# Designs tried in a protein design chat: VHH binders against Probable 3',5'-cyclic phosphodiesterase pde-3 (pde-3). Part 31

Target 1, 352 residues: Probable 3',5'-cyclic phosphodiesterase pde-3 (pde-3), of Caenorhabditis elegans (q8i0p7r281to632)
Amino acid sequence: RYDTRELDTDPDLAETAVWSFPIFQMSRKHPQTILSRLTYNIFQQAELFRIFKVSPIKFFNFFHALEKGYWEIPYHNRIHAADVLHGCYYLSAHPVRSTFLTPKTPDSVLTPPHPHHQHSSIMSQLSTLELMALFTAAAMHDYDHPGRTNAFLVQVEDKKAILYNDRSVLENHHAAESWKLLNKPENHFIENLDPAEMKRFRYLVLEYILATDLKQHFEIIMTFTERLTEIDVQVETDRLLIGKLLIKMADINSPTKPYGLHRQWTDRICEEFYEQGDDERRRGLPITPYMDRGDAQVAKLQDSFIAHVVSPLATAMNECGLLPILPGLDTSELIINMEHNHRKWKEQIELE
Key: E = the ipSAE of ESMFold2; O = the ipSAE of OpenDDE; V2 = 0.75 times the mean of E and O plus 0.25 times the DockQ between their complexes.

## First folded at step 18 (VHH; framework vhh_rezetamig_d1)

Design i2 (from b4 with F32W R99K; at its last look DockQ between E and O 0.97; V2 from the best seeds 0.88)
Fold by OpenDDE, look of step 18:
Structure i2 (fold): chain B 352 residues (1-352), chain A 123 residues (1-123)
Amino acid sequence: as target 1 above (352 residues)
Amino acid sequence: QLQLQESGPGLVKPSETLSLTCTVSGGSIRSWDFYWGWIRQPPGKGLEWIGDIYYSGQTYYNPSLENRVTISVDTSKNQFSLKLSSVTAADTAVYYCAKEWIDTEGWPHFDVRGQGTLVTVSS
């Protein structure tokens, strides 16, 4: 089923270190296994197989089953999950300039930050269990997504909405169902965790998945901003908060990608929205804004999304030095791309 | 096997609108992975990308032609079309429709294309 030798030598997977990871090209080559392949690579890079004695068999059983549980829909599919996973890896693995990530050496309290302070990665500040939880949560975060919004599910009184009392319906669903899948004996790749680790792992995975609910978007940003001066990576709650920012940024990363990736994600999400609009129409419900196929407003949608959702988070992370900046650049690639893409949409609005 | 076929008039008068249709057979235009594009090759010149369309109707045009180009799609007929307004002799070319994939930077790559159709702009 899987050849680890092949995976270890896959040139496509060697590109996981770049933000412009060609996710769609990889998907075309591996339409059924993109998530499991990428997850394997990331787990290997983080040495998670060794550290936690992860069974490759159970690993592949789980993540293949997971990716098969993603629907064949335009946006919230296994490709998106893989993209979010990649985002979490990239954002965590690359050196950042954040001041609170500098190891507090006892002597460093008295020495002004020397400009030559070695940039540390977020990954270096998180425990291996936290990393495994983050990557696993990224892969899980949209499991069994029906291609409809929480608002839609609540409106039509979907069984999931009823089950979860109209609270983060999808995120709860994704978390619950993916965890059930993980708990199957053949999929239980975390079997060698001790009971305390298992509990913590579950806690972290749930927190990360639930953090992807956009209803919590601004609250999380505000919490981070308010605590910015006091953030201590030695504190578990602060590490959790940082992890939440990573998965959130990864989940909405499309505008921060190169234009070719951004336009493809945009077209896919719009199609999924149109499908919801069609469903709303069929049900005699008001069509949600920007979801009417007959009144496409893609540029306005993206302008609004970038301005009010993506930019606030990206800016907050950038200002505190949590976004990677490549050597030779003064600005994060994420910011460069976001500004470029946003400008293009604004230009299009002016033409319309 | 997916096939594309261009159709339309081979002669257009100056200042008029060039109109072509691409018929896709052997597969559906309703693809999440690919775009449907138009390319042209003027005599003695290289290939020029005109624009492309996603099956949902979102269009992308070459900036040099953007003000004159309209691409549309009819998923029910498995067709997409090109309109180029205010044509001049410079628009004389072999026109191709193509199935495209987009790289990370946004450049189109051609997977399958039609045989091409010559369109001559002449009075």
Scores: ipSAE 0.912, ipTM 0.964, lowest interface PAE 0.5, mean pLDDT 95
Fold by ESMFold2, look of step 18:
Structure i2 (fold): chain B 352 residues (1-352), chain A 123 residues (1-123)
Amino acid sequence: as target 1 above (352 residues)
Amino acid sequence: QLQLQESGPGLVKPSETLSLTCTVSGGSIRSWDFYWGWIRQPPGKGLEWIGDIYYSGQTYYNPSLENRVTISVDTSKNQFSLKLSSVTAADTAVYYCAKEWIDTEGWPHFDVRGQGTLVTVSS
């Protein structure tokens, strides 16, 4: 199927360490396999194949099948899944300046202070099982997404909304269907986990996927900020909370990317919204705000999204030192890009 | 095999509006990955990006021209268009339509370009 030698030496995949990873250029080169290629690269860099004795055959069977199950729709497709996976990898792999991730340094009057200490990455503080669960959940998190919102599915009494009783409809659907896919014998790349590891892995994957429901956004942020002074990476529930922040930030990352990436994600989500609005019109329903292609409100949508959703999470993470900071910068590139992109949208609103 | 063809008047009077249409054949203008753009080359000068449009209607313009430029798309005709208002002799150029992809920084790269059409601004 795959020649792993080619994947192990692919220079294009060497850019996974950069926030501005050129996901659209990469997806044009590999339009049907971007997710499986990226997942392989990230699993290899985190040594997950070796640590968990992952069968490459079952690994590719699963991630190919997962990738094929993403719909051909403008935004919630396999490219978005790969982009979120990349975000989880980037945010976990780089040293961060958070004090709750640094080891305590002994104090001594007879010796000078240690002039240099290494900052830890989040990846180094999560267990390898937790890390595999995070990356797997990122790849799964929008599996079989139909390009419609939870509210729409509830309103039209979609079978998924009936099944999940209107609660986290899509997120439950993504988790359940991707897990069923994973459990097929030919796809079961986690077969070598022992029973305790398997139970923990499933729990983590479900928690990460469900955390992507934006109805839980402020509750998760509030839980984190209330615990900030007491966070201890030796505590499993605190590590879970940190992982939830990573997948959430990755899931809504677009305003924190360089402008070229941000504009492309914006145009894609707007078109998917307009497709829902067209469907609502066809059904005789009121058109959801921002989803009327005949009355585009792109700048207002982005201003609201950045101000009320993205910025609260990104600034909370940045202020406690959970975002990587490039050499030569005073703050995270994510914050710099977000402020730049937000300013552009606010200027456009004033012209309107 | 996707092809782009510019059409429109080759002569425009000063202060009037330059209007061009690009017809896309051999493929659909409805593309998630690509934008539909206009470029021009004034005589003896380099290429200048004018702007582009996503098939949903979202436009992006060169700041130096944005007050005079309108780009639109008609997906039912598989066409997109350029209008440049208040033209002067400085707007005399060969005009090209293009299929673009956008890099991470926001620069357009031209995947397919039309043959070009000369538009002269003269009284």
Scores: ipSAE 0.790, ipTM 0.919, lowest interface PAE 1.1, mean pLDDT 91
ESMFold2 (binder alone), look of step 18: mean pLDDT 83; pTM 0.836

Design i3 (from b4 with G37S; at its last look DockQ between E and O 0.88; V2 from the best seeds 0.82)
Fold by ESMFold2, look of step 18:
Structure i3 (fold): chain B 352 residues (1-352), chain A 123 residues (1-123)
Amino acid sequence: as target 1 above (352 residues)
Amino acid sequence: QLQLQESGPGLVKPSETLSLTCTVSGGSIRSFDFYWSWIRQPPGKGLEWIGDIYYSGQTYYNPSLENRVTISVDTSKNQFSLKLSSVTAADTAVYYCAREWIDTEGWPHFDVRGQGTLVTVSS
């Protein structure tokens, strides 16, 4: 079905490690396979097929089944899943300036004689099992999302809200349903993990998916900030915390992208919000702020989201050197883009 | 196949409002990936982007025309429209509707375009 030779030579996938990766253009070329194609490329670049003896057949069975289970809705679809996966790859693949990620006893064969080139990537400091879990969790993280918020599902007493006792309703649903899909024998690409690896992989996948619940956003940032001076990449719980920061940043990345990508994601999330507001109106419920299509507040929503959600995380990661800085730049392009997009929204508010 | 067709009066008097409708057939205007655009070509000149609309109703306009332009969408009819107020002879052009995708930097690209309709502004 899939031709790995074509995937290995696809020039569009050669740009996977670029923050401005043209996810929408790529998705238009491959509307039903964007997630499986990107996951394959990333698994290949991280050597996960070789290291874990992953069956390509079961791999494609799983990731294609996974992407088919994303709904045809404006925002929380398979393109978003692929975009978050790309973000996790980009953020992990580039050298970063944080000293707690610098190899402390480097192999002299692998270390250049000039210490200015000794910066490590996050990918080089995580175990390969942790990388596979992070990338798999990114692909899974919104599986079977209905285009409604946790608060809405709780309000209407949805079956999922009842099942999970109002706690991380969607995130538990994503994790449980995607794991069931993975465990089908034809999809079980992790079959060659030993029992300890399997237990660890499941634990990590669940932790990464649950970290995407924005209700935990500031707790995770605070935990990192309090731990920062003692972070040690040889400690598993510190690596887990770093991985949580990666998937969280990737999940809310849109304001840190070039304007064209940010504009498209903004229009998509706004329409999905308006669909929830329409549903609330039909049910006789109060319309959730920002979800009334008759009272569009796009610039105000984006200004608030950047100021109160995205910027706290991006700034925390930037200040400790966890964001890549491309050659020729003084700071991360994520910060540059976020400040640019934030200024555009503030100016729009002044015109209103 | 997706087709776009412009309709509306070919003659408009100065100071009046130019009004055009684009009918989309062979596909849905409710597209997550695409914007719906108006562009024009005055005689002997290049193409000028007027603006676009997302099917939610969100619009983006050329700043030089912003005060005179209204673009709207009617998803139930699979149509979008252009109104350009206070026209002058400078607004005489062939008007096209188009399907637009935007690149990562925000520049429009048009992959399907209507046949165009000449609108003449004259007394």
Scores: ipSAE 0.697, ipTM 0.884, lowest interface PAE 1.5, mean pLDDT 91
Fold by OpenDDE, look of step 18:
Structure i3 (fold): chain B 352 residues (1-352), chain A 123 residues (1-123)
Amino acid sequence: as target 1 above (352 residues)
Amino acid sequence: QLQLQESGPGLVKPSETLSLTCTVSGGSIRSFDFYWSWIRQPPGKGLEWIGDIYYSGQTYYNPSLENRVTISVDTSKNQFSLKLSSVTAADTAVYYCAREWIDTEGWPHFDVRGQGTLVTVSS
């Protein structure tokens, strides 16, 4: 089903190094295989096929099966998963301000930090196993998403909510079901990992997926902020924390994208919210704020989301030098786009 | 094959409201990937984007026309409509409805459009 030669020469995949990756254009060209194609490209770039002796057959079996398990819904579909994967790759692959990479040599306390902060990529600081786990988790993180929130599932006593005791219901579901899929013999692309690697891989994948639960959003940011002065990339727990920040940022990246991408993601998420609102109405439940199709408040929704969810994370990452800054710029493209998009929404609110 | 067809009056008096409907056939207006757009071409002038709508009802308008333009969608009829209020001679144009995709920067692109309908504003 896949021609690796074709994939290796796909000009669209050459743009994976750009934050403004045309994800929707690619989706229109490859509506059924966008996730597996991107994953292949990213794994190749990170040399994961070679390092872990990944069977291309099992690789494609798994990721194709994975992307087929995403529903045809407006937002939490295979395109979103691909976008999050792309985000994780971009954020990890580009050079960032290495405030954490300078080994605190006792003698370095006396020497004023030489302005030439050696820029290193987060990718260079993570193990290859950690990278594979991060990218795999990104692809998995919303597997079999029903287009409803955790709160909705809990409210209606969905079987998933009952199974997972109303705690991170979706994230647990995504992780469990995608892992079951991975464990099928034909999909088991990690078969050449040793037992210790396998255990670690699973641990990391689960941690990353669970980190995408917005209920943990502020706790994770706070943990990072509190530990900022002591962050050491040589410490596994710190690397895990950084990986969590990456996947979280990638998961909510829409406001940090150029306007055209942000607009499309906004419209898609709103439609999905409206579908939940319709379901709530049909069930005689109160309609969740911003999910009433008859009372659309898109600008207010986005203003709130950017101000209270996206900006805190982006700012925290930016301040510690974890956001890429392109050559010739003083500010991260993510921040520039976020501020621009946020301003537009504020202006819209003023007009309403 | 997806087809779009404009319908409405070809003559509108000054200060009145221009009203057009686009009927979509050969495909559903309930598309995740596309927007539905109105564009126009005045005589001797270039193509001007008026606005677009997502099937959920979210609209985007040209700032130059925003205060006069209303675009709506009826998914049950597979139609979307344009209203342009307070028309003047400057609004005389061939009007097109189109299926639109947005690039990364937010610029509209049209892959399918109607044949167009001439609307003349005259007393």
Scores: ipSAE 0.906, ipTM 0.960, lowest interface PAE 0.5, mean pLDDT 95
ESMFold2 (binder alone), look of step 18: mean pLDDT 89; pTM 0.896

Design i4 (from b4 with F34Y; at its last fold request DockQ between E and O 0.94; V2 from the best seeds 0.86)
Fold by ESMFold2, look of step 18:
Structure i4 (fold): chain B 352 residues (1-352), chain A 123 residues (1-123)
Amino acid sequence: as target 1 above (352 residues)
Amino acid sequence: QLQLQESGPGLVKPSETLSLTCTVSGGSIRSFDYYWGWIRQPPGKGLEWIGDIYYSGQTYYNPSLENRVTISVDTSKNQFSLKLSSVTAADTAVYYCAREWIDTEGWPHFDVRGQGTLVTVSS
């Protein structure tokens, strides 16, 4: 199914560094292999095969098994996993304007009147082990998702909720099951890490996956905001915090995408919500807000999600210069798209 | 093989409602990846997108027609339908149903199309 020569020269994969990457079109071409194909491309761009002596055979064994374990449900499927991975790559690969990512330069009166400043990428400031952990965690982050919320699993006393004591139920499940899959000898593409690297890699992967629990959303934003003037990329915990921002932004990216992508993600998550609402009705439970297919509230849901969840994160990242800005723009296309999409939803609410 | 077939009256009186049904066979209308759309071609003119629907019931319409158009889906019958109200002679066209995919900007692209059915608006 995999030919690395074809993957290395695939023109569709050459566009992975574009925010509007056509993930749905790509997944229609490669419906069973979108995640492994994208992960391979990104690992190759970051030179992770060379640096960590990654076996291509074990790599593809793992990522193919991983993508097979995503369910055939509208939203939390292998396409979403690939989309989040793409977001992590995009956000890390491009130069950003943040001053805390630039090298300290000695003050000199001999500098030219018009000094030239270079912008660094987040990728250039993270270690290669941290990058491999981030990209691997993105691919893993929703593994074996059943299309139900943590709150639902807690309410119905699902086995996973019992096991994890109602705390980050899905996120713990994703991390534990994907790690078990990785540990199988035929899948263990990280076999050449030394013991310290292995321990660090596992720690980072778990931290990134658990950061995707929206219960942690504002705590992570507040921690970053409180530390902003003290951020030092030479400090491991500050690099971890930056990586958490990347995977979080990637995980909730759709309002920051061009409308065509945002529309499709919205329709998919709404249908998955309606499936939970149907299940709640069958069980005689109160239907969760926004999950009743007989009373669609899509514009209100999206307005609330953008205003209270996506915008706080995206704005915090934009204000400190962590979002890429394309030549010719005054701000990140993520912000431009988010404001456009948010305006459309607000207008629809006025019509209702 | 997925097939789409339009059905409905070929003649509609002015001011009345044009009503068409598309039957999907060889596949399920419950598709995560695709939308179900209507397009038309008036005599001697190009194709015009009317609108589409996701199987959840969410609809999108051509702004020039949206005050007269209703698209609906019945997943239990594997069908979707078009109603166009207050028709005039300008609505005479060949009507097609289609499976569509949506690009990053939001433009529809049709990969499977029905044979088409002529609907004439005349007294």
Scores: ipSAE 0.819, ipTM 0.928, lowest interface PAE 0.9, mean pLDDT 91
Fold by OpenDDE, fold request of step 21:
Structure i4 (fold): chain B 352 residues (1-352), chain A 123 residues (1-123)
Amino acid sequence: as target 1 above (352 residues)
Amino acid sequence: QLQLQESGPGLVKPSETLSLTCTVSGGSIRSFDYYWGWIRQPPGKGLEWIGDIYYSGQTYYNPSLENRVTISVDTSKNQFSLKLSSVTAADTAVYYCAREWIDTEGWPHFDVRGQGTLVTVSS
C-alpha cells in the first residue's frame, strides 16, 4: 500500500528538477517501487491526476505491476525506466531558449520584438494528454526487456522476432505487453478519458516507445533538422516530433549525466552486453563487438557511443535551444557533462 | 547479513607484491548496486582508498597507486582480490575490503567492510 503523504515528503523526489537526480540512491532505498514512486511525483507535478481524474488506486496498480515486469538485469531494469522518465520530465519542464516555442501570434507582427524573449518550457507547449502519454511511454518503453538486443533476437529467431517480423522487435514487444497490462481493469488508470482522448493517448504512447529504436535515430534527427525552420508547436506533428526527441535523449542520457551516474550506468550496460556475448558464445555465434567479457573495451564502447549516437542528438537539440540551460550557466549541463565524460574515455583509450 | 573477510600474509618483503583476498559471505558479489573496494589505513594516518571493482570486472584505482594496483574479482568464489606491487615501508597498513556505493559525483562510500588485516612491509 502506498502512502501518498510519505511520497509527498520523500526527499529524493524533491530533487526531480535536478539533472543529477540521485536515481541509484533512490533505487537502493526503494528497489521495488522506484518507478511507481517517481511516476506519481511527476504526475502530481504536472497535475495529471486532477486534469484526467486519474484513480490513484488504478494508477499505483498499473505502475507497480509495470515495474514488477521489468527484469532484474543490470541495465534495462526499472531503474533505467525511471531514469528515462526523469529525463523526459526534466527536459520538458525546464525553460528552453528555442524560438519556435513562442507561438507566433498574428498580432505580433506589429509589436517590435520585445528583447525579453520569454523562455518557455516544452511542457507549456504540449497538451496535458501529450505529457501524460510521454511520461507513460517513458515508464513503459523497456517493459519486459530480456537484456538482449534486437539483432540478437533476430539472429536466434526468437519468438518475438518472428512475431514482429524482425522490425523493432523489442520496442513492439514493450509497447504491446505494457499496453495489455494497462488494459487490465484494475490497472486502467486512463478510464476517464473520452474515446477520442483514449485513441490519441494510445497513438502517442506507441509513437514515443517506437521512437526509442536506435535504428530510427538518425532519421528522426534528420527529420527534425530539416523541419527546424518551419517547426510550429501549434502543429501536432511537430509536437510529436519534439516529444520523440525528448524520450530519445532521455533513453541515451547516461553520458550527459555527472560522472558518478555515468560510471554506474556504463558498468551496468557493459555487464548486460557481456551476458549477451556469453549467450552468443554458447550458441556458437560470433560475439557482437564490445560484448566479449574476455576482451573488455569499455572506453572504446563509450567513445563510439558518445561520438556517434549521443552527441549528434544532443548537439542538434542544443543548437536549436531545446536543452535547458540553468541560470548562471552558458551551456546546458547535459553538454558540459557529455564533453567531460567523453574526454575521460578518450584519455583512457590513450593509456591503453 | 553481509560479511567481508580479508585474508593473506601479514608480512611482505620490500619490492615484493602484497596479495590479499576478500571473501564475501551472506550475499552475492554479483550485485548491480554496489562496488567492491579496498581501503587501507597506515599507522597514524587516515583512510586511503585504493580502488574498487564492479562484479563484471571493471576496475577503478586511486591515481596515486594505479601503476601498482590490480584488483580482480571471482564471482564463482564470491571473492575479490588486491595485488599491490613493489611495496615499501609506506605500504604498511591495516587493509580493509569493503562494499561501496558511488555517489552522483563518483566518490566511493563504504557501507560494509571487513575487520581489516595488518600488512607489514619488512625485511
Scores: ipSAE 0.919, ipTM 0.967, lowest interface PAE 0.5, mean pLDDT 95
ESMFold2 (binder alone), look of step 18: mean pLDDT 87; pTM 0.877
OpenDDE, look of step 18: ipSAE 0.908; ipTM 0.961
ESMFold2, look of step 19: ipSAE 0.798; ipTM 0.922
ESMFold2 (binder alone), look of step 19: mean pLDDT 87; pTM 0.878
OpenDDE, look of step 19: ipSAE 0.914; ipTM 0.963
ESMFold2, fold request of step 21: ipSAE 0.752, 0.734, 0.725; ipTM 0.907, 0.901, 0.899
ESMFold2 (binder alone), fold request of step 21: mean pLDDT 88, 88, 88; pTM 0.887, 0.883, 0.882
OpenDDE, fold request of step 21: ipSAE 0.919, 0.919; ipTM 0.967, 0.966

